# Ledger of designs, part 4: VH-VL binders against c1abc3

Target 1, 185 residues: c1abc3
Amino acid sequence: MAAGVQGESVARNYAEALLVLARKADDAEGWGALLRQVADAINNDVNLSRFLESPRIAAEQKSVVLSKALGDKVPHLFLRFLQQLVKNRRQMLIPAIATEYETLRDAASGIVHARVTVARETGDEEAKMIAERLSKATGKTVVPHFAVDPSILGGVVVRVGDTVMDGSLRRKLGMLRRRMGGTRA
Short names: E, the ipSAE of ESMFold2; O, the ipSAE of OpenDDE; V2, 0.75 times the mean of E and O plus 0.25 times the DockQ between their complexes.

## First folded at step 1 (VH-VL)

Design p11 (framework fv_pozelimab)
Fold by ESMFold2-Fast, scan of step 1:
Structure p11 (fold): chain C 185 residues (1-185), chain A 125 residues (1-125), chain B 107 residues (1-107)
Amino acid sequence: as target 1 above (185 residues)
Amino acid sequence: QVQLQESGPGLVKPSETLSLTCTVSGGSISDYYWTWIRQPPGKGLEWIGYIYYSGSTNYNPSLKSRATISVDTSKNQFSLKLSSVTAADTAVYYCARDLSYYDFWSGYEDYFDYWGQGTLVTVSS
Amino acid sequence: AIQMTQSPSSLSASVGDRVTITCRASQDIRNDLGWYQQKPGKAPKLLIYAASSLQSGVPSRFAGRGSGTDFTLTISSLQPEDFATYYCLQDYNYPLTFGQGTKVEIK
């Protein structure tokens, strides 16, 4: 636990620094979405996570992979921020930094994100009603993110402060790494 | 067919610098990590350090003050210099490719897939 | 530094025997472990990577198991060409460290 609290403090400092840069670029929302995509790629791709975590792989190589994968697809200062994390050996804090960034943004705007687990896929009207009910109940603007779990019946499970999964960046990072490193075949 | 071959003097005097070169053939030195490993007679293996083709290095702390690894991409070679040698540095020296890569299907991999045949360096006066 | 300890240091076995050697790490290294075979007078050869993945061209009688701190290499039916010293290597953290080796002698 003590190690988790220390990591959160460091992550908040990085999130605050990134938010300052994003606001100067007038794109705090866009930078937050990019950061969340990178975080989700790390969380959902075991191979990418192991590559970034490995103390055997030089920071320079990790920075090269990030540069090639993201290159012109992200703002230059955003890429520099990620490279600075790698240089400082803080790249594994990216998921925590993304969460702290979202918390800072949401506190300022009265928005909270919630994971909503449902038994079956929801339609647009149902999703809107769930969001409205949660927003009214909490007094905040709730953005729901849906997950389907058929094992639950006649109910909805809500977790506040949960994340959105985007697999697109993860696959692009994987494909680029495969080209650079080669395969066992 | 990637091949690695060590070369350099087999005899080095105490206090001098041991200098070895590894020549890579059948493949490019670019985009890979390259490593030196040694084995004193009758003993086990000791990792010395690596170099990435861009020049980034990392060394075993036990040898860091004396070891320098360099790379020459134009010659497809990398080299080891070990200064202030003593009898304890007598060993067979191996160069190897340090394959470190991420593959979507097979996962993150990190191992020594090609080795040179080794060269014995004796430190003696 | 992560310390790697192999057991036994040496063994003698007959052709056809099942041979098991173990490797223990002083801390959790996940599955970042390789096994290398060294025949007398030759360079080491990779057998197993990522604790359990068999390198291409290596006979299926070799198998690696384990994760965390405890690992094993098994040779299911020992052949004369398996006379060698076997080393484990952790590739979790720098410096990379090898076990002291296990010498397998054919009777």
Scores: ipSAE 0.034, ipTM 0.578, lowest interface PAE 7.8, mean pLDDT 82

Design p2 (framework fv_pozelimab)
Fold by ESMFold2-Fast, scan of step 1:
Structure p2 (fold): chain C 185 residues (1-185), chain A 120 residues (1-120), chain B 107 residues (1-107)
Amino acid sequence: as target 1 above (185 residues)
Amino acid sequence: QVQLQESGPGLVKPSETLSLTCTVSGGSISDYYWTWIRQPPGKGLEWIGYIYYSGSTNYNPSLKSRATISVDTSKNQFSLKLSSVTAADTAVYYCARDLWFGELEYFDYWGQGTLVTVSS
Amino acid sequence: AIQMTQSPSSLSASVGDRVTITCRASQDIRNDLGWYQQKPGKAPKLLIYAASSLQSGVPSRFAGRGSGTDFTLTISSLQPEDFATYYCLQDYNYPLTFGQGTKVEIK
């Protein structure tokens, strides 16, 4: 069972806190890279994932293992941040926190990622036009990620961060129900 | 095949310390967790605690203040001591191998059990 | 502590019957559940681990199902040697906790 919407909100709060610490250390990029490495290790190493996830293993023991593995490889405040996640039983949110951290950094650089749902596959020219229009509308550089949903009739649904822009007025109720009714697991 | 055998006094007086030993044969005690479980006559099973062969322990909070589990790798044995016993501690005591792989935990081999009666 | 509740507490059945025993956890334990069989005067024996994985040497008539909070143990065709008390155990968090047991008796 994934963290879900509640976990994503919590992950965003931790990502914001980490970004504040990283900026004070003048190394937001480096901390982001370290966080991504830790997240990838958790995602790719079944034994590490099981060790961190198990409620049968005390938080203090997990903290000691992380300290021994990372203590000399990462900044002190970064290690303290990870230890605080373990203390709060939030260590399994690290992959989600890494994704939120990257989104926040991109937003600070004027780059925003948008999920664009279209009825038919989009060609390169059309994709460029959509990106340009969304960039003008938001005042930021928008990077579109396309998904095809044939159930929308000639329309388009855009999600920019936590904001949904429904370009299909006639299908708005259906789009809202799909977004709220299904877990995007 | 791995076999476990409980041993110790079958009768303990109230306020005294209950002391049991589990002898492991047919396999090494090393690299495994080992557990104690008890069952009062006519009642269900209650987990007491575990020990890793290196000495690390964890106890049921209900018994933590009175229970001590120890291991002797040279004798291939582990032991349970339960202090300040009362009639409520009368039970069949089982030792078992506690197979643990991170997330999964189950008891694959059990001793035959030994009845300990707490009475004057 | 996670509370494990079994139902029924006892049942009477005949050889050849299909028997279903239920176990409910007070919180989500994923698939961290085992089933144990105890015959009178003997130690419990592991039947199933991880909710549905049959232990080596256990007859295929035993099957476990479920995840989250609701679990079942099914004996598809009860044999004479199956008359026993059955316990579920959650291994999700410490302390490890057993259900109160379900006694399967001869009708």
Scores: ipSAE 0.000, ipTM 0.449, lowest interface PAE 15.6, mean pLDDT 82

Design p3 (framework fv_pozelimab)
Fold by ESMFold2-Fast, scan of step 1:
Structure p3 (fold): chain C 185 residues (1-185), chain A 121 residues (1-121), chain B 107 residues (1-107)
Amino acid sequence: as target 1 above (185 residues)
Amino acid sequence: QVQLQESGPGLVKPSETLSLTCTVSGGSISDYYWTWIRQPPGKGLEWIGYIYYSGSTNYNPSLKSRATISVDTSKNQFSLKLSSVTAADTAVYYCAREGDFWSGYYPFDYWGQGTLVTVSS
Amino acid sequence: AIQMTQSPSSLSASVGDRVTITCRASQDIRNDLGWYQQKPGKAPKLLIYAASSLQSGVPSRFAGRGSGTDFTLTISSLQPEDFATYYCLQDYNYPLTFGQGTKVEIK
């Protein structure tokens, strides 16, 4: 839990730095797509994840492997950004950095991402209702990302960026949850 | 298709230096880690150390003061020298490749057949 | 160094039996564990890597499980060619360390 909050803050800083570089190259969208491909490779390939995370493999050796794998297939500054993450021992944050980069890009388009913590897994229809309610409350297009925490005992906690939503939104979401068959009763 | 083969003397006198070579065929020595592992008769396996094809090495702390691993990329070979040997160094010595993480082969995907080194006393 | 302890040190089994071997690490090694088979006079052969991933060409009767500090290798229906010594290896950190081995003997 504590490590997740710290990782997100650091990941946001790297995402902002990458977006600055991408804008100078006039290809924020293309760099975002490349970053998502790297993140997906790490998430879907256990061997790649183990290689990058392994403390027995020196940063310099990981950097060489990245150079050989990506070579001229990506912009040179993008490759250097990945190598800097390896040098800083931050390569395992790549999936979080990709998510933060997408969030920054979407914010410019009037799309915002919200972290919604619920006591039990939500169904598709409940998820749509929550998204519509949050979009109406914020005046933006909200994409919810759900996390399950049984300890909140049927409550709902919403975070949009750095802002924890106020009691008015919690009250409205509570009313919605009751109408849709909340988990308590 | 990758094949590893150990070579060196089967008998070494106490206090002398044990010298072994591993020849790699059927593949390039480049871009891989190459390792030495030993096994005393009737006992378990002990990792000695590795060399990356660029020359970077790492050794088991128990052997670091005596062990040296080197690589010759032009001959597709790497070697082990172990100084000041005693009867405790009598073992079958294996060379092996640490597998390519990208291909899913990890850690030791290819081994030599092993060579017995006896240290007389 | 990370210490690897196997149990049992030896067992006797018959063809068709289910065999389970345990390996314990002295600290959390995530899933950085491999299993090796060694027949008399031969080099070890990789069976399983990343605790549960079966090496290509290895029969599906071999299965690895576990994470953290406790790991098992299971042979679901022992075959004549499976009588051998089995070793676990942690590849989380250097120096790499093997368990002491488990000998699977014929009854």
Scores: ipSAE 0.007, ipTM 0.530, lowest interface PAE 9.9, mean pLDDT 83

Design p4 (framework fv_pozelimab; at its last look DockQ between E and O 0.46; V2 from the best seeds 0.00; counts 0 for: pae O 6.6 > 2, grease 19.6 > 18.9)
Fold by OpenDDE, look of step 2:
Structure p4 (fold): chain C 185 residues (1-185), chain A 120 residues (1-120), chain B 107 residues (1-107)
Amino acid sequence: as target 1 above (185 residues)
Amino acid sequence: QVQLQESGPGLVKPSETLSLTCTVSGGSISDYYWTWIRQPPGKGLEWIGYIYYSGSTNYNPSLKSRATISVDTSKNQFSLKLSSVTAADTAVYYCARDEWELLGYYFDYWGQGTLVTVSS
Amino acid sequence: AIQMTQSPSSLSASVGDRVTITCRASQDIRNDLGWYQQKPGKAPKLLIYAASSLQSGVPSRFAGRGSGTDFTLTISSLQPEDFATYYCLQDYNYPLTFGQGTKVEIK
């Protein structure tokens, strides 16, 4: 479930708070992974999501269930963080918080995520090469997320945030056609 | 006793939008999840999606791009819109209520179902 | 999506027979499985939820068993009103998915 704009801002605040706690524990990555697991469970597990979302179930009961489920599996402060969300009736923001947490964590570590569209499936070696090239170009550690779109014919289309770099053959051919058409005039 | 009843046109043209409404009586729409399920003639059941009374929704990925479920608490109704229909969308459409006991969830009340045929 | 596979797709039986229907999930769904009965022209009716919990008002001849990936619905002594199509439903993960159904017919 997607949070509204208001929810996103709240989620970011919680993510920042959690990241501070995680860093104090010297395990920002581990806590992020735990949070993602919880988020994924909420998004995918029908029973869990309904349980957490239901106003028919008291916050205290939800908190107890979380304690029983996670108490011996996660850091104490992490559990308390989740219970605080439940207490504030914001448990359904956990997926959004997880996303914001990852964004903040990665930004602090100089990691940038990029959507990379290719015309065909990319092998491991090729993927690595693309990642390295993008990292070199940006001066940051780029984590590529690949998608296949045969319509680009070849090359790569890279999206980082709002920036798009289109190095596809489709674009090149389009440019060439326009150039050729221009010569007719 | 809670009762659900589907309503809407039984015939829709290809590429048009299928629109159905489920009217809930004998109980409030509040505090429950409400689901749409369909069944093509002679075939099995397919979960379409649900809406919580507060407006939260979830859809089957197979229909996510075309399906929209909404709720009107003032009318004690929730609705389904399915865009760009084809013959494959011909089915009996059911609305149902979600319930749970001891964290076990199920559909306890169903509408009688309404047949929607997609044909030119 | 989690795939639910029922077996058999259809069976013929007589009144008084013991009938067993199986449902297999493509992954572990714990006990988040329901069984529904559907008669022609009618909406499905809940029989079993949480794999083994009998819905109120459902005859005791119906029993659900199983956990993880393998589940069974058993009718200990088939009655005339039990001839119908039966569906399993997983409610472990979205999207909810049904088995393809098992039609129980008169022999």
Scores: ipSAE 0.020, ipTM 0.614, lowest interface PAE 6.6, mean pLDDT 89
Fold by ESMFold2, look of step 2:
Structure p4 (fold): chain C 185 residues (1-185), chain A 120 residues (1-120), chain B 107 residues (1-107)
Amino acid sequence: as target 1 above (185 residues)
Amino acid sequence: QVQLQESGPGLVKPSETLSLTCTVSGGSISDYYWTWIRQPPGKGLEWIGYIYYSGSTNYNPSLKSRATISVDTSKNQFSLKLSSVTAADTAVYYCARDEWELLGYYFDYWGQGTLVTVSS
Amino acid sequence: AIQMTQSPSSLSASVGDRVTITCRASQDIRNDLGWYQQKPGKAPKLLIYAASSLQSGVPSRFAGRGSGTDFTLTISSLQPEDFATYYCLQDYNYPLTFGQGTKVEIK
């Protein structure tokens, strides 16, 4: 269920294709919600996950099950998109595709997601302040996703897209700063 | 007959990484799902996660940030690494093969279990 | 995550007794429930899968029943080798979750 760097590239291509279709239907948000629901079902439902992943079950059979389960509940092109993933044996990438779709959709609307690694658990007030500071620095609405790693010794590491920014509570004295680009030696 | 055997250090210091290997004998690791389950002393069983032999994984959300399950098909082994351990990670660790079929899901083969103690 | 609650947590019984252990799920899990037996110092052993399907080699005195949220394991005539701890396991959703166990002891 996890995707590596190569899987992210493939997942992004599928997400871009789906977003094009969803925008033609004037419902990028709705198709994103449908995709997230399917992704969550794959991640949580034991039988669905095992059925879709099994090499002993023919792609045609997996496609029929999707059609029966979703056929009249989702847009026709959305169903065909899922069935094409099954044909290409990429249906286990659906969770990664959903994440990429959400990233692409939010970037077009001025929203970006940041991975924020902190040394200690953050309270609600600190989290809101970090989001506001990052939004000011990037010029976009930032949605932070927090992880705790005590090994950074009280600093903050922020990743937006493929860029890694570093800061320290010691250095910034309670103020987060996003570093734009690397320092050259 | 399929046999599973856990191996690895029985003592791990806090903050270090717990590392266990399960060796599969009498059968192939291919085409199966391989699971780690643990049991703190005197307590119940906790599912850690699985790896499908092709590399896909799924983890208990409570451990997802710290747990990594991997497979080495050439050695017929799969492994668990659990980082940043504390005393709460002291448990007997079991490896198991799971099976999914039309009628149900179950763990058909288990290792004997290995106690890992986290202490200074 | 789906919580599995077993009852009782322990019981004492004599050889020949009928023993019933219950397992309750926090949501509908259909029949996606297994029963496992664990003897001291050993790994769990599968008894029942899919709520009521008896695993090959398991004595017929073991029976599983139930669907939805309420499940039982019954041992129709307790034998000396049946003194163990019993766990239910739901396999409807990830993460897989076990009940806390029921220890069956000799009176």
Scores: ipSAE 0.427, ipTM 0.791, lowest interface PAE 2.3, mean pLDDT 85
Fold by ESMFold2-Fast, scan of step 1:
Structure p4 (fold): chain C 185 residues (1-185), chain A 120 residues (1-120), chain B 107 residues (1-107)
Amino acid sequence: as target 1 above (185 residues)
Amino acid sequence: QVQLQESGPGLVKPSETLSLTCTVSGGSISDYYWTWIRQPPGKGLEWIGYIYYSGSTNYNPSLKSRATISVDTSKNQFSLKLSSVTAADTAVYYCARDEWELLGYYFDYWGQGTLVTVSS
Amino acid sequence: AIQMTQSPSSLSASVGDRVTITCRASQDIRNDLGWYQQKPGKAPKLLIYAASSLQSGVPSRFAGRGSGTDFTLTISSLQPEDFATYYCLQDYNYPLTFGQGTKVEIK
């Protein structure tokens, strides 16, 4: 946990800084979309990912390549933000920063993201009912993100931000899952 | 030359965690990427994921919820844990070194593979 | 994920034959493709990377061609040690994906 919390905290700080700049540019949505595109490229494109992560390639060379690839297609301060991440050797945090940026924007709109750990994969109707129950319990619009862990068989673990939901809510969600899932072999 | 050797239990019960270790000899684990690839008997190859010696990982989305790759630079080893296994996880598991350079990406050194059977 | 389809799934050939194996990607992968050889009971061995670059130590009878979605591996004069299963691998996007394999059997 400690190492994961520390990495998430750093990513959140960068996301907050970028959101301040994006709001001053009056384009928080556009900057978020650009950041997501860069994050997805890093997660998906092998050559880009390896180029950015490789310690054999100097930070200045990475910065030059980013400038050539993106310079005319993104806001100047957005490019400078990416180059500062490279200078600080934080470019591999970009996917985490994109996720934190999205979470911050959603929180401002009354939308909260929850991690829901379930014993079996969730169908669309079950997912909708879990989202409705969490939204009712929290008084906010909750978007659930599901993870499967068969070791919690019959149970459900819910985390909203850094908070684990209490046993009462977890018990009610577990009951819902058991009724909807039946006893599938 | 660099050599890789897989080790771990050859039999794992359904719902348990599969745990394998790859020991690297003839070279340092530092400054390289390391990967796990599996092959069910009589079937093709499936990429599981990689780890960079610093701890950075990337996983096949089909396995991401269950797979954890870790590295121990002091022992010159990296390991795979795959939770909640089923019969579908029965396979020969290979460890390999990932290399990326100017001309492309490839796996240049492979372990001999270790068969893991998931059965009660 | 990018799907890789090999053709044929198996073929029978004699020593000295010219053998061609095809690999098709479900989308453009440029030249980010490798070919691996696997003999029974052994780990795969790299033959070709970047679609056409021969790995050091691999015999020149092996040749890779193609770009985009269509790729071929050719063995110009099949030798006894070449009877094996061959796999293509795209390294354009994560997750990395292999073709299903082509088994080259003795006729």
Scores: ipSAE 0.447, ipTM 0.777, lowest interface PAE 2.7, mean pLDDT 87
ESMFold2 (binder alone), look of step 2: mean pLDDT 91; pTM 0.933

Design p5 (framework fv_pozelimab)
Fold by ESMFold2-Fast, scan of step 1:
Structure p5 (fold): chain C 185 residues (1-185), chain A 121 residues (1-121), chain B 107 residues (1-107)
Amino acid sequence: as target 1 above (185 residues)
Amino acid sequence: QVQLQESGPGLVKPSETLSLTCTVSGGSISDYYWTWIRQPPGKGLEWIGYIYYSGSTNYNPSLKSRATISVDTSKNQFSLKLSSVTAADTAVYYCAREYDILTGEYYFDYWGQGTLVTVSS
Amino acid sequence: AIQMTQSPSSLSASVGDRVTITCRASQDIRNDLGWYQQKPGKAPKLLIYAASSLQSGVPSRFAGRGSGTDFTLTISSLQPEDFATYYCLQDYNYPLTFGQGTKVEIK
C-alpha cells in the first residue's frame, strides 16, 4: 500500500478539496472516475509506481511527464491537483485519496463507510451485527471495513468519518443516537 | 493582509466549558483550513485540531472527547469549545491558518496573537 | 502519534556563532517538517517548510536540512534578534506534533 493508516487523514483532506473543485466544475462523478483510474494505474503498474515514488526523479520532471501524458485528457484543474500532490510529495497518497473521495460521495447518497478495528478477524455474522447497529445509530446505510489489532483486548474501535468510538460500542452508539435525535420514536 | 484575532473569557472555572472565537479579517475564510494550537505556560506547543471552511474537522486524539471546532462563514469566524476543563487546560490559545492544497505545503502562515486562558476558581 | 524530539533543550551562544538544532522523528516523515521561531510573548513564526525551503522574508542565515527521521536547523551567524525558542513540526500525518523546543539564550 502506497499510503498506510497513518496517511488516512491527510488523504481525506485532499479528497475534500478535490470534491470542492469537482463540484465547481459540475462533474464530481467524472472527476471521481478519473481519480480512480489514476489510483488503479499506480496500484497495478509497477513501472509507474516506481517512477512516481523515486527520489532520484525531481518533482518538476514528474509534473512534466504527467502534463504530457494527461494534459489533453483531463480537466486542467484536475491535472493541477495531481501536480500539486507531486510538488508536496504526496503522489503516493493518490490511491488513499481516491478511496476517501468515494467515501465522501457515498455519504451524500446516504451510504457511509466505517472503519472498524477488532481484536480478531471478523466472522460474517459479527460483521452483519456491527453494520446493522451502526446503520441504526446513524440512520444511514453503513458499510464496515475491518482491521485487526490484537492489542484491542475484547474491545471495538469504530471510526465513522472523523468520529472515533473506543471501547464500549453500546455506550458510544447510545451517545450518538442521543445527539442525532431518533426516528425510532 | 490577513489577520487573525482570538477572543473569549480569560478565566474559566474548573469543570466548565472554555469557549474561544477567532475572527478572520483581510481575507476570506473560504477554501482554507483553520487550526487551534495551545501552549501551557513554560511548555511547548500542542496542536488541538482543524476545521475546513465546509465544516469538516479533525482533532488531536488527546482532546477529541472534549474539543469541538465550528465555523461561521457568514461572520468570517471559527470557534473552539473545550468541555470539562481542569488546571491542565491553562494555556495561551492560538488560532492559525494552513495553506490550501493548491497553494502549497501544510504549514501555518498566519497566526493570531494568542489569548491566555486560565482555569481557576 | 509521531513523536518529535529536539536536542539540545537549550543552548547558550554569542552573536556571530554558528548554531545547530536537531530534530528527530519517531518514524519516517519524508521532508514533511517545518521550523518555527517563537520570541517571548509572541506567536510562533514560520522559518522553514518542507525541511529545507526558506519562507519568504526570512533571512538566509537560517537553513534547514534533512529527510526521513533526522533534521537540523542551522543559523550560520547568530544575530541579536535570533535569541528565541525554536520548534520543529511534522506535518506528515495527523495529529500534527511539535518538538519540545530548543531555547537559544545569550551567553
Scores: ipSAE 0.005, ipTM 0.469, lowest interface PAE 12.1, mean pLDDT 82

Design p6 (framework fv_pozelimab)
Fold by ESMFold2-Fast, scan of step 1:
Structure p6 (fold): chain C 185 residues (1-185), chain A 122 residues (1-122), chain B 107 residues (1-107)
Amino acid sequence: as target 1 above (185 residues)
Amino acid sequence: QVQLQESGPGLVKPSETLSLTCTVSGGSISDYYWTWIRQPPGKGLEWIGYIYYSGSTNYNPSLKSRATISVDTSKNQFSLKLSSVTAADTAVYYCARDSTIFGVVEDYFDYWGQGTLVTVSS
Amino acid sequence: AIQMTQSPSSLSASVGDRVTITCRASQDIRNDLGWYQQKPGKAPKLLIYAASSLQSGVPSRFAGRGSGTDFTLTISSLQPEDFATYYCLQDYNYPLTFGQGTKVEIK
């Protein structure tokens, strides 16, 4: 199982490579949808997941099964990409690759995803205000994903990719939270 | 037949910025990852970082604060700047192509420049 | 960072010998290992990627084996042009790291 910081770095490289191929095919959206479908199948179908992860099944056999299942339903280069993942024993990174691909696509459209760590649960109104403030501060459309860490003693920590946001933005978000007077969930 | 050629000053003074350019011929710089690797005289190889033709970079943490890699697709070139150099930065600097679009995750270097010696000395 | 240790640091061999070089990773890197050959005054040349896959144009006397933490490069019948320094490289995680090199010298 390859998720985590190491797997995410590797997944980003694969996502970048796939996006190049998809753009040459003038179908970055369609390839992204196909990749998400494969990722969801791996996440939700225990038999498929076990088959792909099994060390008892040769990489070549997995590649043949993928070819038979998908060969006429996906672009040839997309299938070759999946087969290369199997050859490299990276097929279990497909869900992470799909997430990185979506992040790259969104960044190109001026949409960025941010991890927002807060000391307590955020209400809907407060979440909306935080998203608006981050969007104004960055000049991009920011989609926040909230995580709760009581140890930060109030305040807010914002990450966009590997970047941690400036303290002045954190202060503005802290002031907004105080004004809203949200309740701990 | 893809060829890479490093160019830049062979002598840099301590505290100055080392600047090198790699010119790619016989193939497009687009759609590939490109890397810099260095080798101090008589020593082993050290990976510096990569750049994708779109501008996305990744650096060796030991050099991240000083290293900048950039790409100029109109000139079919990519470049390395290394600031605040010391004698420890004396090395042969190589540029190389990092994988192919099908094998980028393997990070294997299939084409290399001949290397250029950069000496950091007063 | 993942540390790569090669052994031996140098060896002396004769033409026709079977030569084995080892490379050890400080953690499990699966099969994400490459082997490079460097001749004096020249850039390194890719021999093997993904631990065991021979690069196009590389003689079949070169073979890579291993997975996890322990890897070997074998030259089954050493030729005069094979006297060089050999490096392993892990590509499992960034930063990419090379072994310190193994010099294969004529006896």
Scores: ipSAE 0.006, ipTM 0.480, lowest interface PAE 10.2, mean pLDDT 83

